# Ledger of designs, part 23: VH-VL binders against Putative metal-binding protein TM_0123

Target 1, 252 residues: Putative metal-binding protein TM_0123, of Thermotoga maritima (q9wxx7)
Amino acid sequence: NFGKTIVTTINPYYLIVSQLLGDTASVKLLVPPGANPHLFSLKPSDAKTLEEADLIVANGLGLEPYLEKYREKTVFVSDFIPALLLIDDNPHIWLDPFFLKYYIVPGLYQVLIEKFPEKQSEIKQKAEEIVSGLDTVIRDSFKALLPYTGKTVVMAHPSFTYFFKEFGLELITLSSGHEHSTSFSTIKEILRKKEQIVALFREPQQPAEILSSLEKELRMKSFVLDPLGVNGEKTIVELLRKNLSVIQEALK
Short names: E, the ipSAE of ESMFold2; O, the ipSAE of OpenDDE; V2, 0.75 times the mean of E and O plus 0.25 times the DockQ between their complexes.

## First folded at step 15 (VH-VL; framework fv_guselkumab)

Design S1 (from K2 with light chain Y26H; at its last fold request DockQ between E and O 0.72; V2 from the best seeds 0.76)
Fold by OpenDDE, fold request of step 21:
Structure S1 (fold): chain C 252 residues (1-252), chain A 120 residues (1-120), chain B 111 residues (1-111)
Amino acid sequence: as target 1 above (252 residues)
Amino acid sequence: EVQLVQSGAEVKKPGESLKISCKGSGYSFTNYWIGWVRQMPGKGLEWMGIIDPDDSFTRYSPSFQGQVTISADKSISTAYLQWSSLKASDTAMYYCARLGEYSYDYFDYWGQGTLVTVSS
Amino acid sequence: QSVLTQPPSVSGAPGQRVTISCTGSHSNIGAGYDVHWYQQLPGTAPKLLIYGNSNRPSGVPDRFSGSKSGTSASLAITGLQSEDEADYYCGTWDVRLLAYVFGGGTKLTVL
């Protein structure tokens, strides 16, 4: 340990940074599993944690409005991704294995080897291991989702927008935040595309009955996707794998 | 100026049918959804349902599903709320309201209301 | 029983600040849907007062403000005036019901 403290805002980045650094530095998670990052507000203790941090790894795209004061020591992961690839202001970039492979992991690698040059070889090795894992996720996701190309998935929150888009599916969210889109228009769209809807999802923090009316109308059962890894996932690859498993189950 | 003008007060008996109207003006009628809201005497607002006048797509509150019919005639910029068989419990003020432009659902303009009285 | 819960009544003296709460659930306010407020003066149709949690339509004075936190929203009225005496309703989308829902309404009395 080199006496440095790195704070990550959300669990997916905690998992990645922890894997990359091992015991090189102390890594702390700001938004704990179970909490909603979109609704997170700093407590005094959180502010202290951020103040004492040598580096803050954050998402960006408006997910962490409370980090303005700490911008000088904050790396926004979204800055690693070409703007043209981003969809509206959707911040859920960590769920796209392509973003992880081509932009996020390489970007974090560069940042961390600059801070810990004496550990460059180790960090590189870990980065390669993560990417290797992501390759398998990409492969298996393609295999699983290829038969459903052009089909539609519905969920209450747009956390998997990038993921499904990469693999040729459309995600309709009940609260998409799209300009000029109303909830009624969304329902209209869902019903119009009823025959091509292949899965329905909610997130762990949402109540089980949240999609009950939609389930009834579509005659479908909803499944639970976990965008943050609240069930004790140890790696970002494991997080993606668990969600892929759920997706596969939903598509049966 | 955006306006929603509703038909006049109705006095009916149980079992009778009724169709009340809401005419929009001052805007493109087909670009905005029209909702209906019930307010029983001395009670609060109750969302009943809504229609897209462009293609007559409709949604109803679970409490009003099958109880009323919402329709529209875009050629005359008019939305309708109708009952096939009125009940005394249908006595209420009925408002039509335009769904606003914001990405979230709200009603920005309201009709003056139509009082429906159903009694033996 | 309304899906959104409001106090049945609130009161204040002219010039005072009053607040009206609107309590929802994880199926509506807590699900991230914006809350809107409507004012209904005695014997009149409802009027949009606040949309998108905190936005005022044209003609609504800045004495009226809205906020949202967690599963609840709040309407604040500063510099209370006699003309503010009315019924106030919150409204929002409920994803569980796939319906628009209103609060039970709050009668504001200016003392």
Scores: ipSAE 0.829, ipTM 0.945, lowest interface PAE 0.6, mean pLDDT 95
Fold by ESMFold2, look of step 16:
Structure S1 (fold): chain C 252 residues (1-252), chain A 120 residues (1-120), chain B 111 residues (1-111)
Amino acid sequence: as target 1 above (252 residues)
Amino acid sequence: EVQLVQSGAEVKKPGESLKISCKGSGYSFTNYWIGWVRQMPGKGLEWMGIIDPDDSFTRYSPSFQGQVTISADKSISTAYLQWSSLKASDTAMYYCARLGEYSYDYFDYWGQGTLVTVSS
Amino acid sequence: QSVLTQPPSVSGAPGQRVTISCTGSHSNIGAGYDVHWYQQLPGTAPKLLIYGNSNRPSGVPDRFSGSKSGTSASLAITGLQSEDEADYYCGTWDVRLLAYVFGGGTKLTVL
């Protein structure tokens, strides 16, 4: 019974599934939180881990192309999100506390009680604990961020797109080409809006100096937002709270 | 049909000023940014900077900031590269190039080049 | 030293396949920015050869192809012809520099 194994592809789902299941099953993480999941390549040992899994919990939205062989035993968390809420198939859905509360945690709850029906009441209690924590994150984020409604933040990668959208901030990212926009036109927009830009963010998975020229041009220090939890966070709520604390410091 | 036609070769002395031109035709000039690229004798390509001719917004490579001026006159579909005081090290071929129609940051059409020779 | 590293030269006989590498970093190719290739025939201006890693503009034969992996890109030329003898440059955006960058160039010699 206790021999069942759940494999999660990224750390946010490892945290959620581990809290939901406790010791009901072995929960494993495929992509280490310091690694870039967009660049992850499957090693032979990873294939063994996936072959031994009874269930694979994955993000979807193109994040895990290596899972085609394992689709039969894979749940894609993105399937829980109404398609109308997705922005350009941006995969970073786990950083939106409303998606977590209303879709991701409930969806994982349903999947896990189908796998462990005898544990339904325990899993439900754990799900309620996560949702209760998410309610506090939402309230704290609302209080902290609504004074900055309409202001702009800049990131090198679009990881917090859903998060900032939920709380009324605009996000400009320094990614390769957008429809009918170039990196040059993006820099033009940033410089034209300098007075509206309130923070710059980079991620631990990027080189530390990735924004060095932009920091100099804007005379603005960048701060680190962590989409995956590299500092030993024990819960998804702790991860979100640490990121909110960094955002508050940057907006100071 | 898209063409970028540059002004002719220049032979100059150190300390002299110079303004070279790049005239675009066969397309809507203000819809595309124009970049300038240096190629020193026997060397590779160096991006110098770029201009949005619609409003004259300009970006320079760090290596060229303060060394040249990029400008445009949209009424005659022309971009310019100019020096207030040439150095012998400015001897090079200079190309203008148009930023392409897709969101990939590439130069799709190039001028024929302007050779600038600066010597005592 | 170029931000993007290319071999200084490559050679091939007519009909053969050659490849030209372009090695970048995590601030350009590795940050997800697309790689473009330019051909410069002797005595002429550069010409766009490949854009968006692998797309051929109109008029470029399908024997030219591009690819990107990790922090590097590659241009492949099959069915090598004498008129392919030229210098080849890769180019991309670098987010740390906020600048467009070219590789150092590769001289292709058709033997």
Scores: ipSAE 0.731, ipTM 0.890, lowest interface PAE 1.1, mean pLDDT 92
ESMFold2, look of step 15: ipSAE 0.729; ipTM 0.894
ESMFold2 (binder alone), look of step 15: mean pLDDT 93; pTM 0.952
OpenDDE, look of step 15: ipSAE 0.684; ipTM 0.859
ESMFold2 (binder alone), look of step 16: mean pLDDT 93; pTM 0.952
OpenDDE, look of step 16: ipSAE 0.464; ipTM 0.748
ESMFold2, fold request of step 21: ipSAE 0.679, 0.707, 0.709; ipTM 0.878, 0.883, 0.887
ESMFold2 (binder alone), fold request of step 21: mean pLDDT 93, 93, 93; pTM 0.952, 0.953, 0.951
OpenDDE, fold request of step 21: ipSAE 0.827, 0.774; ipTM 0.943, 0.915

Design S2 (from K2 with heavy chain Y102H, light chain D34E; at its last look DockQ between E and O 0.13; V2 from the best seeds 0.00; counts 0 for: placed apart)
Fold by OpenDDE, look of step 15:
Parts: structure tokens; C-alpha cells; sequence
Structure S2 (fold): chain C 252 residues (1-252), chain A 120 residues (1-120), chain B 111 residues (1-111)
């Protein structure tokens, strides 16, 4: 341990940074995985944690408005991704295995080897292991979703926008943010596309009742996707695989 | 000027079929949904259903599902409401209304109404 | 019987202020759907009076105003005039029914 402290804002990045660094530095998670990052407010203790951090790894795209004063020591993962690939500033970039493989993991690798040059070889090895895992996730996701190319998925929150788009499915979300209710225009769209809807999803933080009407109307059962890893997932690959498993089950 | 013009009053007997019409003008007919609303004599408004004239997608109120058929012919900017077999209880005023645009789903323009009387 | 509940009748003298309530539930007004109001003069078709809780279409006097709170909405008419005598209906979408729903209607009498 080099006596450094790295703070990650959300659990997916905690998983990645922890795996990359091992015991090289202390890694702390700011927002617990069971909490809603979009609604997170800093406590005084959180502010202290951020002030004492040697490096802050954050998402960007407006997910962490409270990091403005800490910008100098903050790395925003979204900066690793070409802007052209981002959709309406949707912040949920960590759920796209392509983003992880080609931009996020490589970007974090560069940042961390700069800070810990003595551990470059170890960090590189861990990065390669993560990428290898992501390759299998990408492969299996293609296999699972190829038959449903052009079909539509409905989700309460737009957390899997990049994921489904990457693999050729359309995602309709009930809300664009946590502050808005579902418009009937969205409901009309869903009903119009009733025949091409293949799955319904919600997040663990949302009540089951949020999809109850649509479940009844579409005669479909909804499933739970976990964007943050609330069940003790140990790696980002494990998190993605668990969600893929749920998607596969939903598509049966 | 946006207008919805409905067909004339109908006097029918129980068991007869009926199809009434609503013609839109003054706007792009396929860009707006058309709803049908029933008002029984001396009673309130009842939403029956709605149709997208562009692709003829239709949604019915649970109370009217299977009781009526809503359709549209976009080539002549006309929506229809029809019964296969009328009942005396179908006696009512029927309105068509345009679902407005903007950020809200409301009925901004209404037809003049079609009175349907069903009696032996 | 109606998904939205309105008082069957209200009355007021010319120049007075009257209010018409519209009570819904968490599946419609409480779900965040906007409330709209329609005016039906005797022997005529309904007319849009208020849309989106509080907006007035062109031609509607500013004497008419709408508001929404919780699971309820309200239509207020100030400076009541004889020409305001009509039936008033609130309407909105219901997520449980996936349908548009009207209130039972309120007959406004100008004394």
C-alpha cells in the first residue's frame, strides 16, 4: 500500500478500480450500491472523504454535480468516451461492455499507471483480465440478443440504453429521470409497439407496482435489472453477467 | 381553421348496425389521434376510445371494449364509430374529439356531436 | 361511479368566485398526469377550457384558472357571469386503466 486513497462515486467503478489496484491503494466507495446516485446528497462526512482523497473517479454527464469543487483531482470516466457515442447525455455508460472494453478500462488504466508507475505491470495484467471477461460478456450478449434484433424492450429507467442499443434492440423508458412521471405519450408508444415488445424491466430501487399496469396489458412478467450491483457482486464482469442472465430469462 | 364535422342524427331500431363518421379539416389528419366520447341523455361524458389515423392503432375504454369498433380512413380524413347490433341503451350523443399535441394529451377540438336514437 | 369525482352542482351570483373540485387517485392525478377541464354550454358540444392543469387556450378569459395538488384538481371562476352557466368536466389519463377518464360533471348555475 502506497498510502494513497482513491474514491469512486458509484459501485461499478469501485469494482473496476479495486480490481485494477488490489492492495496498491485504499479504494473507497462514496455512494452505496443500494442508494440512488441521481438523488445523492453529500453529507459532511462525505465531503471530508472527498477532500482527503488523492484521486476521485467519477462518472460525469451530470451524475455528480457535487464534485465541482473537487474537479482538479477528479477523473470523469465519461471523458474517455467519444462524445459522438453518447446519447442525450445519458450517464449510464458503465453498463455497455463495449464502452468498458474500449474506453473506460483503458482510460482508467492510463490514469492509474501514471499515479502508480511502480505497479504498472500488475495494473496492466488486471486490466487485461477485465477486458478478457468483457469479451466473453460481449460474445454471450450477442448470442442471446441476436434473435431479437429490432425488437423493443420497456424499462422504467434508461439505465440500459447503451446496452440494448449496442445489441440491436430498442429501449423505451417510462421516465427520463427520477423526478418525472410517465407520460401517456410514452404509454401510447408502448401500446402501439405492443407486438414487438419482448421484455419489461425495472431496477431494484423501484417498486414492483411501477410496471403492474403494463404487465397486465401486455400479459408479460417484468424482471429486475441491477445497474449498480446491490447484491455483493465482486467484479464489473460479474455484475454484467448477472444482468445478462436476467435478460436471458426475460426473453424466454 | 381546425374543424371536426360529424355525420347527421340517426334513428335506428334495436339489432340494426350503424356507422357514424367524423371528418377532420384544417390540419394534417394523420398527425393527431381522434377520440370518441359518449354522452347519454342527461348524463356526463364517457370516453370510449381513441384511434391513430396514421396506422389505425386503436385503444378502447374497458367499458366499451368489444361493444363498438373505431376505425379511420386517412385518405378522406375521416374517423368512424360503428355498432354491429344496436341496443336501446346505445341512445346517446356521440362526440369525436382531436387529441391535441404539445406536451399534454387533451382533447382540444370537438365535433358537433351525432345524436343516435335507438327505439322499437 | 366516475373515476374522477366532481360535485354535481355549484352556484354563485354574478361577480362572485366559484370553485369546482376534481378528486382523483394515485392512478391518475396522483400519478402525475395533467388535468384538463371542459366546458359544455347547454345544447352544445364540449369545449376545452383548461389544459395541463392551469393553461388557458386562446379565447378563454383569465377569469378561469386551474390548479392541481396531490390527487385533486380545482377549477376556479372569478367574476362569475351569466354566460358561465354550463356543465364542467375534468379529465385526465389513468395509468391503471390505460384510458382517458372524465369526472362526473358539475352543473354551474348563475343565480
Amino acid sequence: as target 1 above (252 residues)
Amino acid sequence: EVQLVQSGAEVKKPGESLKISCKGSGYSFTNYWIGWVRQMPGKGLEWMGIIDPDDSFTRYSPSFQGQVTISADKSISTAYLQWSSLKASDTAMYYCARLGEHSYDYFDYWGQGTLVTVSS
Amino acid sequence: QSVLTQPPSVSGAPGQRVTISCTGSYSNIGAGYEVHWYQQLPGTAPKLLIYGNSNRPSGVPDRFSGSKSGTSASLAITGLQSEDEADYYCGTWDVRLLAYVFGGGTKLTVL
Scores: ipSAE 0.263, ipTM 0.694, lowest interface PAE 1.9, mean pLDDT 93
Fold by ESMFold2, look of step 15:
Structure S2 (fold): chain C 252 residues (1-252), chain A 120 residues (1-120), chain B 111 residues (1-111)
Amino acid sequence: as target 1 above (252 residues)
Amino acid sequence: EVQLVQSGAEVKKPGESLKISCKGSGYSFTNYWIGWVRQMPGKGLEWMGIIDPDDSFTRYSPSFQGQVTISADKSISTAYLQWSSLKASDTAMYYCARLGEHSYDYFDYWGQGTLVTVSS
Amino acid sequence: QSVLTQPPSVSGAPGQRVTISCTGSYSNIGAGYEVHWYQQLPGTAPKLLIYGNSNRPSGVPDRFSGSKSGTSASLAITGLQSEDEADYYCGTWDVRLLAYVFGGGTKLTVL
């Protein structure tokens, strides 16, 4: 490698940057995929890792408040996304395969070839491989979700907001602060639309019982969608495919 | 001036019915939900349930489901809490409270309380 | 309904600072729901003190402040005065229960 260290804050960016660079640089992950990045705070060893980094690849949109000291060496992936496409500053941009294809992978490509100009052709080839895989995810997601256009899914956390919007499903979330209405109004909407609700989802970082009352009210069980890759996924495409498989199971 | 004015104290016997009221004034009554909160003697606050007075959509705390009925009459800006058969354990202070702005689930204005005493 | 844990009492002398904690879980505070604080003076109805974690309604002195971190919240009262003697409750939404919940309450005694 070139003796440079790239630190990525969350696992999706670790997967993308590792694929783009191969052995070109040391790539490290700050927030383990089993940890909740919204609640993460630095340990002394994390601060050392950030201090030693030549580049920090971070999400932005409020996900990494601890990076203020390190801003000069940080690239925020959210800066690659046109502001018009963002929904309520929802930070979960890495779960939208169109954002990945058109903005995130190309943006990271540009940043990395400036750091490693001798590797431009290799990094370009890897970027094209990721985009090719994303095209497959997009096609398969359309096929799987087309019959459910206009239907509603419910999650306790708004992690898949961009994904479901892209594929024609409504997402209702129970998380406050990012909603347009009170929690009571949200429950009213859910109960009024219960025949249109086709799936419930929770995340590995949440208690397994987090939707237990809603499961009883709707007589539906919930499934686990993984925004971060807790099961050892090696690529961002593999992560998205795993999640699509869970969505397909839930919709059966 | 936003006000929630509750009906007066009640002294009842077990088995009797009761309906207490909460009248809102100084704001658009149908734009804000009304919650009910119990405070047993010497104890803390317990959320009982809530109503959207615009269409009478009602939610109950699991602890109170089936024990009380929450209703509203928007034509007179009034919400109600009622029991069909009171128990001695229903002895408590009961508050109505208005649900505040969107995206923050908080109660911004409270009634003065209605003391309900149930004794045999 | 009492899924939020508060100390049953705190005390302080006039002019001192006290802090009241509110400990929740991943289904309420840890799920991102804002914490609100209510003051109940002796013999009176509860009154909104802090909303949205840290916002003071008009008329609430700036010696009252709120904060949230992780699955817990805190109310701080500085420059303690005799009229601050009251019960204090935190409240928030709990998504597992689909219910609003209050803490058990904290009696503040001004010495």
Scores: ipSAE 0.753, ipTM 0.899, lowest interface PAE 1.0, mean pLDDT 92
ESMFold2 (binder alone), look of step 15: mean pLDDT 93; pTM 0.951

Design S3 (from K2 with light chain Y26H D34Y; at its last look DockQ between E and O 0.55; V2 from the best seeds 0.62)
Fold by ESMFold2, look of step 15:
Structure S3 (fold): chain C 252 residues (1-252), chain A 120 residues (1-120), chain B 111 residues (1-111)
Amino acid sequence: as target 1 above (252 residues)
Amino acid sequence: EVQLVQSGAEVKKPGESLKISCKGSGYSFTNYWIGWVRQMPGKGLEWMGIIDPDDSFTRYSPSFQGQVTISADKSISTAYLQWSSLKASDTAMYYCARLGEYSYDYFDYWGQGTLVTVSS
Amino acid sequence: QSVLTQPPSVSGAPGQRVTISCTGSHSNIGAGYYVHWYQQLPGTAPKLLIYGNSNRPSGVPDRFSGSKSGTSASLAITGLQSEDEADYYCGTWDVRLLAYVFGGGTKLTVL
C-alpha cells in the first residue's frame, strides 16, 4: 500500500516479503547483504527507518538486539519455528528449505494478509510460487547430496547448520558463537577427520582469506556459500539454488 | 587450588639445547590444554603454541613452528617447552598457561615464568 | 603491527575512569570470538582479568568491566587506584591464522 512501509532486517526476509507483496507496500532492507548482521549497529538514519516502519520483519534468536524498543511492531520469524526443531539457538533458520516451506513462508503470509486483507489472493499466489520453488530445491538437494550422507563439511561460520543437517551431512564450524568446544579442540577434530572432510566453505560477509590457513592444512580450496544474497538474487529460491550449485561444485 | 609451577631461570649459550617445564597441580591435568607464551624483554605477550596433555596433540603459532617443541608427560602432570639449538634471540621470559573453559579460548591460570638468557 | 591493536599507553588520576581499546578484525572479534583481558603487574606473570567479553573471575573488583561491539572491545576501569598500574592485554582467537592472538599491550600509568 502507498502509505505502508515494511522494514526487513536481513536480505532473505527482504526477498520473501518483496515477492509476497509485489507493489502492495514499500519494502526496505535494514542490513545490507554484504554486511555482517552479527556486527550491525544502528546509525541515526537506521533508527529513523525503524521509527517510520509500519511493520518490522526480523529474524529473532538474538540477531537483532537493537529492536527492543520496537517490539510492538516487530514480527520475529523465529517465533514461527517449533522450538524442538531449533539447534542451540542458531539463528540461521532462513537457509533451511523445510523451515521456509512449512513455517516461514506460511507465517509471513498470515502476518501480511492481516495487514493487507484486500490483497489476500495475490499474496497467496506469490506464497504458492515460493513454495513450489522450494519443493524443487528440496528434491534437487536430496538428489545431489544423498551420496555424501555422513560426510563432513567445514565452515567458518555455522550459517548452514540446518541445511546440512536436513540433507545428512555433518558440519564442523570454526566460529565460537553457538559451539560447545574450544577453537583448539575444533581444529584437533578437523585434522583427525581430514579424510572425511569433503568441502570447505566461507561466506561473502567474511574476509576472502578467512580460511587460508585451514586450506593449506587440508590441501583443499574453499568455496563461497552466501547466506544473505550479495549477488543481486531476486528471490529466496534463487539464493538457495545458487548455494546448492556451489555445494555441488565443491563436492566434485 | 590450581597452580602451574615452572622450572627455574636458565643461562645458556647459543647452540645449546634446553627443556623447561611446567607442572600443573590442583586439577585434573589431562582435562585442560597447556599453552606457552613468550615475552621478550620490554615487549608484549606472544602465543607460541599449545598442547592437549591427554594425547599430546600439539598446535604451534606460525611464528614458532619448527623453532621449538612442545610436549607433555601426563604421568607427572608436566608440560615442556624445548629448543634443540638456542639463539640469542630466544632470550625472553616464557610462561605456561592453562586453557580455560570450552568455547571461550582464554588462559585462566598462568605459571610464574621461566627466564631464559642466551648470551655468548 | 599486532593483529589486535591497543593504545601503547593510557593514564589517569586516582579515582578517575579510563578505558583501554582493543581493535580487531572480521577474522577474530568480528567473527564472534570472545575477547579476554589479562593484567600484568610489574614484575609478575599475567593473570586473567576479564573473560568472555565481560565476565569477571572471582577476586576481580566490579570496577573492572569489559565490553565488545563490532570488531572492537573495551576494558573500563573506574575508581582508578595506584595498584592498577600495570600492562593490560586483550586476547582472542583468529580463525584466519588458526591461532590465539594477543594485543600489543597497554601500559596504564596512575598519575
Scores: ipSAE 0.729, ipTM 0.895, lowest interface PAE 1.0, mean pLDDT 92
Fold by OpenDDE, look of step 15:
Structure S3 (fold): chain C 252 residues (1-252), chain A 120 residues (1-120), chain B 111 residues (1-111)
Amino acid sequence: as target 1 above (252 residues)
Amino acid sequence: EVQLVQSGAEVKKPGESLKISCKGSGYSFTNYWIGWVRQMPGKGLEWMGIIDPDDSFTRYSPSFQGQVTISADKSISTAYLQWSSLKASDTAMYYCARLGEYSYDYFDYWGQGTLVTVSS
Amino acid sequence: QSVLTQPPSVSGAPGQRVTISCTGSHSNIGAGYYVHWYQQLPGTAPKLLIYGNSNRPSGVPDRFSGSKSGTSASLAITGLQSEDEADYYCGTWDVRLLAYVFGGGTKLTVL
């Protein structure tokens, strides 16, 4: 340990940075995976944590408005991704294995080897391991979702927008953000596309009953996708695979 | 000026059918949804349902599903609320309201209301 | 009975500040859907007062303000005037019901 402290805002980045650095530095998670990062407010203890951090790894795209004061020592992962690939400033970029493989992991690798040049070889090896895992996720996701190309998925929150788009599916969400919704229009759209809807999803942070009426309307059961890893996932690849498994189950 | 003008007060007997109307003017009628709201005497507002006049897509409140029919004639910029068989408990003020622009799902303009009285 | 809960009545003297609460659940306000407020003067149709949690339509004075937090919303009226005496309703979308829902209404009396 080099006596440095890295703070990650959300669990997916904690998983990645922890895997990349190992014991090289202390890595701390700011927002617990069971909490809603969109609604997160800093406690005094959180502020202290951020003030003492040598580096803050954050998402960007408006997910962490409380980091303005700490901007100088903050790396926003979203800056690694070409802007033209982003959709309506949707912040859920960590759920796209392509973003992870081609932009996020390489970007974090560059940042971390600059900070820890003496550990470049180790960080590189770990980055390669992550990418290798992501390759298998991409492969298996294509295989699983190919038969459903052009079909529609409905979700309460747009957390998997990039994921489903990447693999050729349309995602309709009941809310476009935390305070924006197209309720009647969305319901109209859903019902008009009833025949092409293949799955319904919610997040762990949402009550089970949230989709109950829609389940009834569509005669479908909903499943739970976990964007943050609330069940103790140890790696970002494991998190993605668990969600893929749920998607596969939903599509049966 | 955006206006919703509703048909006049109705006095009916139980078992009778009724169709009340709401005519929109001052805006493109097919670009905005029309909702219906019930207010029983001395009581609060109850959302009944809504219609898209463009294609007549309709959604009802669970409490009113199967109890009323909402329709629209876009050629005359008019929405309708109708009962096949009225009950005394249907006595209330009925409002039509326009769903506002964008994706907020608020009712920005309201009709003057139609009083429906059902009694033997 | 109503999906959204409001106090049945509130009162204040002219010039005072009053607040009306609207308590929902995780299937509506808590789900992040916008809350709207409607004013109904005695013997008249409802009028939009606040939309999108805190926005005022044209013609609504800045004495009226809306806010939302968690599963609840609030309407605040400052500089209370006699003409503010009315019934006030909150409204929002409920995803569980797939329906629009109103609060039970609050009667505001200006003393």
Scores: ipSAE 0.564, ipTM 0.801, lowest interface PAE 1.0, mean pLDDT 94
ESMFold2 (binder alone), look of step 15: mean pLDDT 93; pTM 0.947

